# VH-VL binders against p19838r805to892, part 16

Target 1, 88 residues: p19838r805to892
Amino acid sequence: QGDMKQLAEDVKLQLYKLLEIPDPDKNWATLAQKLGLGILNNAFRLSPAPSKTLMDNYEVSGGTVRELVEALRQMGYTEAIEVIQAAS
Key: E = the ipSAE of ESMFold2; O = the ipSAE of OpenDDE; V2 = 0.75 times the mean of E and O plus 0.25 times the DockQ between their complexes.

## First folded at step 5 (VH-VL; framework fv_masavibart)

Design e5 (at its last look DockQ between E and O 0.06; V2 from the best seeds 0.00; counts 0 for: pae O 8.6 > 2, placed apart)
Fold by ESMFold2, look of step 5:
Parts: C-alpha cells; structure tokens; sequence
Structure e5 (fold): chain C 88 residues (1-88), chain A 122 residues (1-122), chain B 110 residues (1-110)
C-alpha cells in the first residue's frame, strides 16, 4: 500500500523544484519512466505543474516512498534523495 | 465545427522576423495543449514547439530554440509562433495542431489547421 | 530529434492489404509511449488515422488498423482503394519528452 502522505508538504515542494530542471538524467519525465508512469508523460508535460501532476498520480496509484527513493537512486539524483532522507 | 486557422505566413529574407497566428473555434481552447508542426516543401513533418493549456510550460525543437517563441492568449482563443532570425532552412508550411487527449496520455494531434507557408529566401 | 524509420514507399493493388512499418528504439516506440499515424494527401493537412497504437478516431474506416511489437509499430490498410494513395507518417514521444515523426511513406495504389 502507499505511504506518500507521510512526506511533509515542504518536502514535496522541494522535490517539485528539483524535478523541474532541464537535465534529462534528473527531470520529472525520467522519474516518471522509472516509476512506471512514462505513458502519461505527454499529459504531465502539458499540465500547469508537471512534477506535481506526476507526484499526485504516483500517490493515488499507491506509490511508496521507498520506491520513489529507489527510482531517484537509479537516476543518480543524490540531492533529491537527501531531501527525502532528512525527513525520514 | 472544431477548427484551427493559421495566418501570418509570407516571404521574408534571412535574418528577419515573422509572427504566425492560429485562431481556434468550436472547442474550449484553454483546456488543450497546442503544437506547431512544420513541413519543408517535399519533406516530412517536423515538430517545432508545444505549449501547455494555460501557457505555463513551453518546449521547443533544438533547431528553433532561442529563435522561436510559442505563446497563447486564451481570452482570444489564439495560438502564436514568434519566429526571429529566420533562416532558409525554416522555409516550410507551418501547421497548428490540437492535442487529442489532454491529461489522457495520448500523443495524437486530432485537429490540424490548413497550414500557412513561410518562405525564407534571399 | 531522431526520425523514426519508415520505408520510403510501398505499393499495392486495389483490394490488397498492405502494411507500413515504423521502427524506433526502446526510448520511444518500444517504451511506454503510444504511437499515432497520420495520412496526408498532396496539398492537404495531415489527418489522424490511428492513435494510441490501435484506436481509430470517428470517421476513419475500419480498413485501417494499427499494432506494435517491440520497437516497431505497423499500420495495416486492408481493401486498398485509390483514395488511400497518400503519404503516411508515424509519431511517438521519447523518454526525454520530445516528439518525433517518422520520415514518411508514400503509398501508391496501382
């Protein structure tokens, strides 16, 4: 079952900023692929807030913080992992 | 009754600017992402730019970054493409297109305009 | 932006079935992204024929069908008619969030 509600909103907001950079290794589109949500990337791209839309979809799909951290680790996104781990 | 109509094409010299417009009717324009796609004479389709439904997110093909700007005015149901520093390789018919499945994950363009010709020639 | 690979031309006789291929990579056609197909008659705007790999929009004949296997998508046209003579393009998004079209296939009905 999902546990994304355990992340504080401040942590989520920090993650949104970190995922909206123009680095193909560390952007929201690549995270979506790692989380199995890549099929929705066109919809995310065209939304007003791509990273938030991705994260909201992940949460309602039952996503877990552990799986999120593992996806970020596969991306090599150490700063994003540290934001989450500091909240754990 | 859903329609897109491009305008603003013409003949210009290299280095000049041109602004294209795309007038939308028959649908809720502000609910859809919009694209510009171009086609050089006798060639295939090439994506140019995309803009999100509220205009907050814009993405460009590498060939036009820094020279072209996509924008929209949802109160006028109009999409724009500002084309600066035009080059001969920008010569093409420019189409505006509506994204079929906004928020559905679809990658299709279900409504296309008739196109407007831009010729960049010295 | 890399183009998807399509044959430059295909041909068939009236009543025949033909297939147009569209080959990409695991980062586009072979990934999580859906494929669409467009028909374009000379001097006309493209028309959407197939979206989300297999779906037909309203007003498109059931003679048109789509499929995908691995990194290759296919458009099949059964019962060829003279009106099917046109250029056909596939498209897909990539894992980097860009859009790519195939190079196009000219279909000739003999």
Amino acid sequence: as target 1 above (88 residues)
Amino acid sequence: QVQLVESGGGVVQPGRSLRLSCAASGFTFSSYGMYWVRQAPGKGLEWVAVISSDGSNKYYADSVKGRFTISRDNSKNTLYLQMNSLRTEDTAVYYCAREKGWYSGSDAFDIWGQGTLVTVSS
Amino acid sequence: QSALTQPASVSGSPGQSITISCTGTSSDVGGYYYVSWYQQHPGKAPKLMIYDVTNRPSGVSNRFSGSKSGNTASLTISGLQSEDEADYYCSSYTSSGTLVFGGGTKLTVL
Scores: ipSAE 0.013, ipTM 0.694, lowest interface PAE 8.0, mean pLDDT 86
Fold by OpenDDE, look of step 5:
Structure e5 (fold): chain C 88 residues (1-88), chain A 122 residues (1-122), chain B 110 residues (1-110)
Amino acid sequence: as target 1 above (88 residues)
Amino acid sequence: QVQLVESGGGVVQPGRSLRLSCAASGFTFSSYGMYWVRQAPGKGLEWVAVISSDGSNKYYADSVKGRFTISRDNSKNTLYLQMNSLRTEDTAVYYCAREKGWYSGSDAFDIWGQGTLVTVSS
Amino acid sequence: QSALTQPASVSGSPGQSITISCTGTSSDVGGYYYVSWYQQHPGKAPKLMIYDVTNRPSGVSNRFSGSKSGNTASLTISGLQSEDEADYYCSSYTSSGTLVFGGGTKLTVL
């Protein structure tokens, strides 16, 4: 069972914003690959909000906050990690 | 040119149902999250419900959860609020509002309708 | 059922600068990243004045500015004018993931 519901909406929104930046190493597409959802990147890209669509799918698939943080850590995305940890 | 227009308000008895509509124009409706916000007479603003741009995500205030349903028809550029089991405390002006945008993540309402009055009374 | 706390009323004379505070608690509010401010005249719909704490939408007077310190966001109105007399509401997200409005502040221009 996932626990992504533990993240408040404002935290998620902040993550969406951070993952929409024009940095190929720190965007939603890279995160998707780290989370094993990279095969859906075309679907995410065509959605109105790729980062949100990614996160929603991650949540539905039973993803955890811990795994999310670990993925972000692998990306070296310290700012995104801090957003999550500050809310926890 | 960007505009929201609410309709469907009126006077109903407690326990009855009412369906509000919000017609959007002047912008790509399907690209925006939409909100319902209400204001009881002489009172402050209260968030009621939100729906994502594609309708896949919905959230409700605790005060209306289980009774109200937010929905949208992007082909008709219309937002809806189905209100069931209405209570006297649901009496308010109901506004539809557009969320500013996903990429900014602001969740600010930059466009509001004029509101439609819902009166629940015996 | 969390709420942001605003003063019930504030007043100022024309030309003065006034500030309206919006305070939440860390236990009730997940963050203050997305604080918005709305102006509402009697019988009218709210109007967005500030979003994301400090950003001003196009068409909004530069007399309106937003700031934040700790758990308190502030709306400052400089060069107060009679037309500024209205109710002002702040909004943000709670830790539960829901949107919340402040109780509103009535601004009177003396």
Scores: ipSAE 0.013, ipTM 0.689, lowest interface PAE 8.6, mean pLDDT 89
ESMFold2 (binder alone), look of step 5: mean pLDDT 90; pTM 0.917

## First folded at step 7 (VH-VL; framework fv_masavibart)

Design f1 (at its last look DockQ between E and O 0.08; V2 from the best seeds 0.00; counts 0 for: pae E 16.5 > 2, placed apart)
Fold by OpenDDE, look of step 7:
Structure f1 (fold): chain C 88 residues (1-88), chain A 124 residues (1-124), chain B 110 residues (1-110)
Amino acid sequence: as target 1 above (88 residues)
Amino acid sequence: QVQLVESGGGVVQPGRSLRLSCAASGFTFSSYGMYWVRQAPGKGLEWVAVIWYDGSNKYYADSVKGRFTISRDNSKNTLYLQMNSLRTEDTAVYYCAREKGYWDYSGSDAFDIWGQGTLVTVSS
Amino acid sequence: QSALTQPASVSGSPGQSITISCTGTSSDVGGYNYVSWYQQHPGKAPKLMIYDVTNRPSGVSNRFSGSKSGNTASLTISGLQSEDEADYYCSSYTSSGTLVFGGGTKLTVL
């Protein structure tokens, strides 16, 4: 079972912003692939807020904070990891 | 004193609209997620809608999705619920409630502060 | 989403200990430690009694305690008092990202 609900709203908001960057190696699309949700990237892209839509789907699918951090680590997205860790 | 005060309830016919308000005081309203919870007469509690502290995210119960809109004005410390296309089954006391756990990262989806509720009666 | 399952009613005598169960699934009660309990007296708003399965808010009597095993959470009220007569509701976060309430339990103090 997922535990994404443990992340505060402001933490999630910060993550949304960090994931909506033009860097193809550090954006929501790459994260989605790392999380096994890449198949939904077309749907995410068409949404008003792809990063938010991604994370919402990740949460609903039972994703965990740990797995999220691991995915971000694989992306080398240290800043995003720090946002999560600072809230812990 | 921390409190929530609902208003806007009344008697309306099916298909009509009604807008509820919830005035918050005694705490930093803009720091908390807020909920609407309703209770039909003689029935249990039902989650209706939630809005994030800054209004950036909203979720609705399936029973009201597409008909109800939750919003907030943090400058006025007020939570709103716009109810359109009202049905008889929407008849209930509507409570606004503050979510606990935002600051201490505990008690997620726990409501530590409640208003006294406002009655909405949908009847032909 | 379907409500969590609570007994419709429970009763006890003053001084006794009673337990109210709240049964869900692995997608809610069993999946998360986000179970809350509320007390509601007639004509009043609900009051938070337990959150995160076991935690009591400040001001709540230590006669109230919460626990969970598998898909069932429990509220125990020890040293039952007349003032405890009320409706009690459980709630839980769900894997769907929403909240679900139990159907409520009417506690009668005999």
Scores: ipSAE 0.000, ipTM 0.686, lowest interface PAE 11.5, mean pLDDT 90
Fold by ESMFold2, look of step 7:
Structure f1 (fold): chain C 88 residues (1-88), chain A 124 residues (1-124), chain B 110 residues (1-110)
Amino acid sequence: as target 1 above (88 residues)
Amino acid sequence: QVQLVESGGGVVQPGRSLRLSCAASGFTFSSYGMYWVRQAPGKGLEWVAVIWYDGSNKYYADSVKGRFTISRDNSKNTLYLQMNSLRTEDTAVYYCAREKGYWDYSGSDAFDIWGQGTLVTVSS
Amino acid sequence: QSALTQPASVSGSPGQSITISCTGTSSDVGGYNYVSWYQQHPGKAPKLMIYDVTNRPSGVSNRFSGSKSGNTASLTISGLQSEDEADYYCSSYTSSGTLVFGGGTKLTVL
């Protein structure tokens, strides 16, 4: 019973950009590991939009905004958390 | 009163298995991430495993990956650690600990409630 | 597995202030504001004293304070009391997605 639909599309687009910068501490692959989706990272990496593919998979798997924020907090990615919180 | 109580510790031979339980009371267990942390006799603290509030994500220290499994039953307010293929290096007091603040987005990787621990001794 | 460096011991007299250091790298203490401090009396479970570098949980004395500069976090205890004699551990989130503890510091109140 996920609630990722609560995030507006422009918020998601901003998150994708933040997760595709070349910083191994703040990239989509590290987020995938934190969200329990790390086994799919090769599939994400091979897709045309890895961060979108990760986020879509997380949403379909029933992921929540709360879990997403906690994973970003564990990564120390305060900029990404602020994007989500500004939309709430 | 917020409380965590570990059980299931004991003396076992190397290669055997043991299952630890942690009974939670006095708080909404299903709203919190939970950790196992261990302390070998006379040594410091070592993180072992973490499980998210709903059981969806689990992470392990390298020293226990493939041998230990963390799980939870939110309907019973209970956290578990299944320990397989035990080694003498796993001898420690095992604590369960609650991760602070998850439900209000102000949380951190800090443990605000700890149990009193259960001793596991792995010895020939 | 201690990735964070703490002094093995620190001592002070009642009424004094002392500081315990916790030194990591830019991949943990320096890179994140997720440093916590725990007090552990002999035979007891650890108790959270400081989280998020500077924050004090409810019920923890205001004699305990935390700070960070660069890759070093610090716990300062003012107005030392005999009850403060304990082991103190820092911990930090790391870039590898794991948590690590410091090796611990034994505080002796003389």
Scores: ipSAE 0.000, ipTM 0.598, lowest interface PAE 16.5, mean pLDDT 85
ESMFold2 (binder alone), look of step 7: mean pLDDT 90; pTM 0.919

Design f2 (at its last look DockQ between E and O 0.07; V2 from the best seeds 0.00; counts 0 for: pae E 13.5 > 2, placed apart)
Fold by ESMFold2, look of step 7:
Structure f2 (fold): chain C 88 residues (1-88), chain A 124 residues (1-124), chain B 110 residues (1-110)
Amino acid sequence: as target 1 above (88 residues)
Amino acid sequence: QVQLVESGGGVVQPGRSLRLSCAASGFTFSSYGMYWVRQAPGKGLEWVAVIWYDGSNKYYADSVKGRFTISRDNSKNTLYLQMNSLRTEDTAVYYCAREKGYWDYSGSDAFDIWGQGTLVTVSS
Amino acid sequence: QSALTQPASVSGSPGQSITISCTGTSSDVGGYKYVSWYQQHPGKAPKLMIYDVTNRPSGVSNRFSGSKSGNTASLTISGLQSEDEADYYCSSYTSRGTLVFGGGTKLTVL
């Protein structure tokens, strides 16, 4: 059961920005690996907006906000977690 | 000394099942994503399935979805492919392959280690 | 029909250079950014020759080189030798995220 539709679009836009900085420990490619979508990283890389493409794929696949927060926690990405938790 | 060895191929009738195994040695198996790729006689390569390093996620080609199941046992360094409801078009050599630099952000999607393949023939 | 188009065959004489092309469809603009190449001798598994368009794995001869221009990747084999006779496959992702192999090219060394 996925619930990514519960995140407001403004929250998602903030997350896209946070995931597209040049920090390999805190970028969209590492998040994709943590979410089990790493096999698609070459496709994400080719898209005009890799973090959005990752997040759209995660949502369509039935991903949950809880699992997203857990992946970000494993990355140590406190700033991204705070963006999500402030929206709840 | 890195090696992948497939087994479990054979001749079966349509509608039957087979299980393929891929034994890994010489590397840390639990650190790599693994693929099954097949090649029908006289034809090109076709990816079949992929499984994450920890077994958490699995993806399938449309041609096998719902019939094939990829799995792994990291304690035995073994990759599996359960093939149910086999059809004549599933006749192929099946390879297991390791994804090069699965954790490498540089964008590698290459398969740097391949097994020798195991032949599956599905015939009436 | 693959989304990656390769010529069915190519031939060359020993010592020559040859090039094998791998072209994504024109309607799939922006796909096929990272391309890999595999060599396959009869009865053997594929061997990775080039990854990420231009990189050679350890143990692959520098006679093999890769390049890309637009939606066409190329594998070039210089100083052609009889053992280069094999099938060659390119691989990449489409813009829709699907992993594909090209149809393969049979290289004949005359």
Scores: ipSAE 0.006, ipTM 0.604, lowest interface PAE 13.5, mean pLDDT 84
Fold by OpenDDE, look of step 7:
Structure f2 (fold): chain C 88 residues (1-88), chain A 124 residues (1-124), chain B 110 residues (1-110)
Amino acid sequence: as target 1 above (88 residues)
Amino acid sequence: QVQLVESGGGVVQPGRSLRLSCAASGFTFSSYGMYWVRQAPGKGLEWVAVIWYDGSNKYYADSVKGRFTISRDNSKNTLYLQMNSLRTEDTAVYYCAREKGYWDYSGSDAFDIWGQGTLVTVSS
Amino acid sequence: QSALTQPASVSGSPGQSITISCTGTSSDVGGYKYVSWYQQHPGKAPKLMIYDVTNRPSGVSNRFSGSKSGNTASLTISGLQSEDEADYYCSSYTSRGTLVFGGGTKLTVL
């Protein structure tokens, strides 16, 4: 199972914010695709908080922090990676 | 000029409700997360609530959760705080504050702009 | 309950340098990268003096500086002036997803 629960809430909150920016290369939609959840992007988009909904679904599906970091790396989203690493 | 102006404070009895407003000007209100922070007389600062730039997420301090509701109307450049079931310990100056670092990747939850506050007094 | 601990008061003479500490009392505060400092004069709103541990907003005197070691952040005020007399608060995020302030430090300029 996943270990997303090991991320502190403040870290998750920061990630939510970082994923809400209007940068197509660094937003929640792109992350969802990297995580294999892109097919749910329309559903996420209709939710009140797409980034949070994505992350919640990722966690429930058994996602791992490692895979999250890898996805963010593929996106070149160094700021998001640093947020996670700084909390470690 | 960037400015926040709180209003709606006053004297109320315990159990009553009050709604605070914060009028923003001089910046793109819809681009910033907004906070309410309060300060009891002679005491320190206490975080109360936060709302995301588009209102998609809200978070509350444990002390007010279930009683207070933060909201915003970006078309009116206004932040709100609905306070229900008020208690004497809610007595404080309430500040609205703009979050710094939301869009600049700083990761900071610093408040770079503050209103002058509005006093809420809950007393029998 | 997460909290940041500050000394209740500090004092210094004009021209001196003073330091205010902000220590996380649990693993979820004080140890994170982002710490802010605010100055508050009586009857006034707080003013952001330092963010992200070391950064000064524009318009803030370079007499104010921030640092961090371990779970303790520090605000240093050099060349102390009478106008620096105020309350100072540190702030940081907690692992619970909440923002927390220190208890505040009253700085007296002798």
Scores: ipSAE 0.005, ipTM 0.690, lowest interface PAE 10.2, mean pLDDT 88
ESMFold2 (binder alone), look of step 7: mean pLDDT 88; pTM 0.903

Design f3 (at its last look DockQ between E and O 0.06; V2 from the best seeds 0.00; counts 0 for: pae E 14.0 > 2, placed apart)
Fold by ESMFold2, look of step 7:
Structure f3 (fold): chain C 88 residues (1-88), chain A 124 residues (1-124), chain B 110 residues (1-110)
Amino acid sequence: as target 1 above (88 residues)
Amino acid sequence: QVQLVESGGGVVQPGRSLRLSCAASGFTFSSYWMYWVRQAPGKGLEWVAVISYDGSNKYYADSVKGRFTISRDNSKNTLYLQMNSLRTEDTAVYYCAREKGYWDYSGSDAFDIWGQGTLVTVSS
Amino acid sequence: QSALTQPASVSGSPGQSITISCTGTSSDVGGYKYVSWYQQHPGKAPKLMIYDVTNRPSGVSNRFSGSKSGNTASLTISGLQSEDEADYYCSSYTSRGTLVFGGGTKLTVL
């Protein structure tokens, strides 16, 4: 079982905002690819809340906070890592 | 060292079924998403199916949806493809492939390990 | 189901550099943020040569390089050798999240 439930809801909301900012490299679709969930990006894109849908799917699939941080590091998304690390 | 080996290919008539296996060795099979990719004779590569590392998510190309089922047995390090209602256009070499794991992930959708392939021929 | 478009064939002489293109649409492949290239010799499995547009896996010669401009990704092979004669495929994801391969390019070394 993953440990994504360790992130508080307000931390997750901050992450959703960061992943929805219009940026070609620092967005939910890029994160999905880094997490091995890129095959699902069309479904995420069509949902009313793509970042939340991605994060919920990752959590249900047994994803970990450690692996989330590494994916964000591979994206160079320091701001998102900082939000997670400040909460840990 | 790290390898994938497909088996179960052969010649079958249209409408029949066939089951492919892919044996994995030299890596932690249960940590990886696994793919089937096929190649018709003289043609290019075509994605067929994908399964998540724990088997909870499965996705298919439109051309095989409803006829093919991907599955895995992590205790046996084996990936499967059940192919039902086979058609002539399913004739191809079938490869299993490993997607890069995300501890070594750099954002690629790449397949770093491929099997040798197994030939499926569907003909009257 | 939009495809990635590659030239059917390219040719070059030993020692030359050649480039293989891979073109799609921005509406269905997300501007090719994630592009991979595979080499396939006759009767053999594909081999990963380039991932994430420009990255080489360990053990792949630096004669192989990748780039992107607009909707076109490119694989460049410098110092062409007879062993480079093979089929080459690009790959990416569509905006629907499906994996797609280009049609393949046959490289002939003259």
Scores: ipSAE 0.008, ipTM 0.606, lowest interface PAE 14.0, mean pLDDT 83
Fold by OpenDDE, look of step 7:
Structure f3 (fold): chain C 88 residues (1-88), chain A 124 residues (1-124), chain B 110 residues (1-110)
Amino acid sequence: as target 1 above (88 residues)
Amino acid sequence: QVQLVESGGGVVQPGRSLRLSCAASGFTFSSYWMYWVRQAPGKGLEWVAVISYDGSNKYYADSVKGRFTISRDNSKNTLYLQMNSLRTEDTAVYYCAREKGYWDYSGSDAFDIWGQGTLVTVSS
Amino acid sequence: QSALTQPASVSGSPGQSITISCTGTSSDVGGYKYVSWYQQHPGKAPKLMIYDVTNRPSGVSNRFSGSKSGNTASLTISGLQSEDEADYYCSSYTSRGTLVFGGGTKLTVL
């Protein structure tokens, strides 16, 4: 069972914003791949809010904050990590 | 053309309620996060509330939390702001605004479309 | 809470170049990555002039430009014209994911 519910909604909102950049190394699609959800990227892309859809699926699948941070670390997305850490 | 039109403003006494509407046209309303932003007379802009594309996420400024409710009806291309327990400090022009393309990777914190605003005056 | 600080007023003569600063708090880690600027004439709704620190929407004069250094974003207006007289607001979102506006700057064209 995941613990994504520990993240406040406004923190999640901030993460959505950070994942909607054109940088292919720091966007939601890359994060999805790091989280093992890359196979769903076409579905996410077609959704009205890909980053949110990704995060929702990640949470439902039992994802953890720790794994999220690790994925972001692999992406070198320090700013996103800092947002999560600042909220904890 | 892309347009937002606010309505519902008026003069009310403190403690009363008021419901604002924002009619959207010229774009796919359901594809955008929408905001309410207010501006007290002679003052600056203040974020009030935000709602996600399908209404599943709502966020409020601390100053209005628990009193205001943002909602949307995508079938009607309309954004709403239910304002309860109004206070004198809620007096302001209320704007609805569209957040610039979240999904085209062209910015995430900008409001590219604004309504003309509707004035809400709370006074005894 | 986080805030963006702008000078209350700036002034310039026609043809001059002026700059309006927008400074965020250094304690807001992860905030202020994107900065937008709005122009507001009296009795009118704000108009987006700059987004993502440096980008101009279509239809906005190239006399308007944006930059950022550290926690301070700047709006520069070159070739100042009378119609540029207005209030200018910067905005960004904080590390908490909430939007914040600067206090606004009144630009007077002398």
Scores: ipSAE 0.009, ipTM 0.700, lowest interface PAE 8.3, mean pLDDT 88
ESMFold2 (binder alone), look of step 7: mean pLDDT 89; pTM 0.915

Design f4 (at its last look DockQ between E and O 0.10; V2 from the best seeds 0.00; counts 0 for: pae E 16.2 > 2, placed apart)
Fold by ESMFold2, look of step 7:
Structure f4 (fold): chain C 88 residues (1-88), chain A 124 residues (1-124), chain B 110 residues (1-110)
Amino acid sequence: as target 1 above (88 residues)
Amino acid sequence: QVQLVESGGGVVQPGRSLRLSCAASGFTFSSYAMYWVRQAPGKGLEWVAYISYDGSNKYYADSVKGRFTISRDNSKNTLYLQMNSLRTEDTAVYYCAREKGYWDYSGSDAFDIWGQGTLVTVSS
Amino acid sequence: QSALTQPASVSGSPGQSITISCTGTSSDVGGYNYVSWYQQHPGKAPKLMIYDVTNRPSGVSNRFSGSKSGNTASLTISGLQSEDEADYYCSSYTSRGTYVFGGGTKLTVL
């Protein structure tokens, strides 16, 4: 099963902030596409907190931290990767 | 057939500029992040620059920040490196490389396709 | 900042197995599964041999295998052949969001 619960809640909160700034290479919609959740982007967009909704859906579907870091790496989002790895 | 072909290398004096090109064929160029990697004569590989698939995110090695600019034109399937204020230590073969696994979650920082390289010599 | 450490050279006889090490830190090799290995023959471009620590791209011989333990990744070449004589580089993603190569290892087939 997924291991996203190993990320501290503070780490997740930092990630949500990083994914909701205006930057098309670093936003939640692009992350959703790379995680295979892009078909849900309209639902995420309509939610009160798109980044949190994306990350919650990814976690409950069994997503892993490795896959998350891979997706962020392909986006070139090194600041987000640093947040994950500074937590350990 | 997947291919990358660099061009634009040559001999220049310190302080001059060159622009390198990398022509891509045989794959969907606009779906891949791209890199420049260089290799000084007789030395190892050194990462130079990164550009995201749509060109909106760019990173540089400290040794080239402020002097080099990576860019891409997805309509022409071409990657570029603008090299300004060249120094003798920039002398190297410059390779363009494709990041593996953009649409296949089996890859990450790997460079699965490389060009043949183009030589830049910076000498007085 | 820490470059990845590789031995400067290794050698082996045809038919033997050899291993090339690549030592980093918990901020790169030890913290990620994004280690790759490249083979470079003289005058040629590098070729990807291993990615994600253990995976071979299509067309790469199963004589090449990768592994890691702690902060050290390893490339193993079994059944050594004369065409394996080349320079080998490891690379890793880092926690600072940058990319790093090892210094390279010259493999000589005796």
Scores: ipSAE 0.000, ipTM 0.583, lowest interface PAE 16.2, mean pLDDT 85
Fold by OpenDDE, look of step 7:
Structure f4 (fold): chain C 88 residues (1-88), chain A 124 residues (1-124), chain B 110 residues (1-110)
Amino acid sequence: as target 1 above (88 residues)
Amino acid sequence: QVQLVESGGGVVQPGRSLRLSCAASGFTFSSYAMYWVRQAPGKGLEWVAYISYDGSNKYYADSVKGRFTISRDNSKNTLYLQMNSLRTEDTAVYYCAREKGYWDYSGSDAFDIWGQGTLVTVSS
Amino acid sequence: QSALTQPASVSGSPGQSITISCTGTSSDVGGYNYVSWYQQHPGKAPKLMIYDVTNRPSGVSNRFSGSKSGNTASLTISGLQSEDEADYYCSSYTSRGTYVFGGGTKLTVL
């Protein structure tokens, strides 16, 4: 269903890092809300790598790169979008 | 062939309401974000509204916020623009446009398909 | 909202190369790497000519090219032809998830 597997592992790693920031407008918690996974934020927060846990759950739930990019765009996270773009 | 066709334009008085439609064909409508863009006579392009592929997210230009409502019916392949409390400055050709998809993972944010436009004239 | 600035008009002779600039002045314009260009002939709908600064959709002449330097994106038209006479608009998304167009540039072929 989802196509997150199309993203190379190194691209995902870069996204993890970009989402592990304290900026409330650009962090994993905000992204989770945009992706409809905000209800799991408490669980993500308790993990050693919240951004990775979020992304893994997103992928397992059938998330798409398109929806991910749209969420990032709504957040104005240009740098994260560029990471995905550069992988093309 | 991919196509967008606007309808519903006409002449209305200030304060009245009008509903525009945009019929999509030739592509999977539900997979694409859609936009309304308008152009006043002799003026430039102005972004009006955005709606995500499933309608879960909507954004509006400040000039129409609170007055216009964008919506879509994916089962009918149709985009709508409900325009309330119309003003003379709302007079324009209104275009619907498709956002270029992300299937190539390029992060494209461009309008690759446009309708022919429908004219809305607001005058006393 | 954020604004993109374009020259009001540019002109060139057939066969020449011309460039139209598009400058973002606000940090709210998040996507200097996501600038698009549209061509519009009188009485017609806009047509996408360039997206993501440099990419050309299929069917668009290779005489059209895009670039950027700093906060300024540019559309270059080489081998200018009479049919190129039109209005050209740049556009970009904003950090708010909204969209913005430049003021447009009228290209006259002399």
Scores: ipSAE 0.006, ipTM 0.690, lowest interface PAE 10.8, mean pLDDT 88
ESMFold2 (binder alone), look of step 7: mean pLDDT 90; pTM 0.917

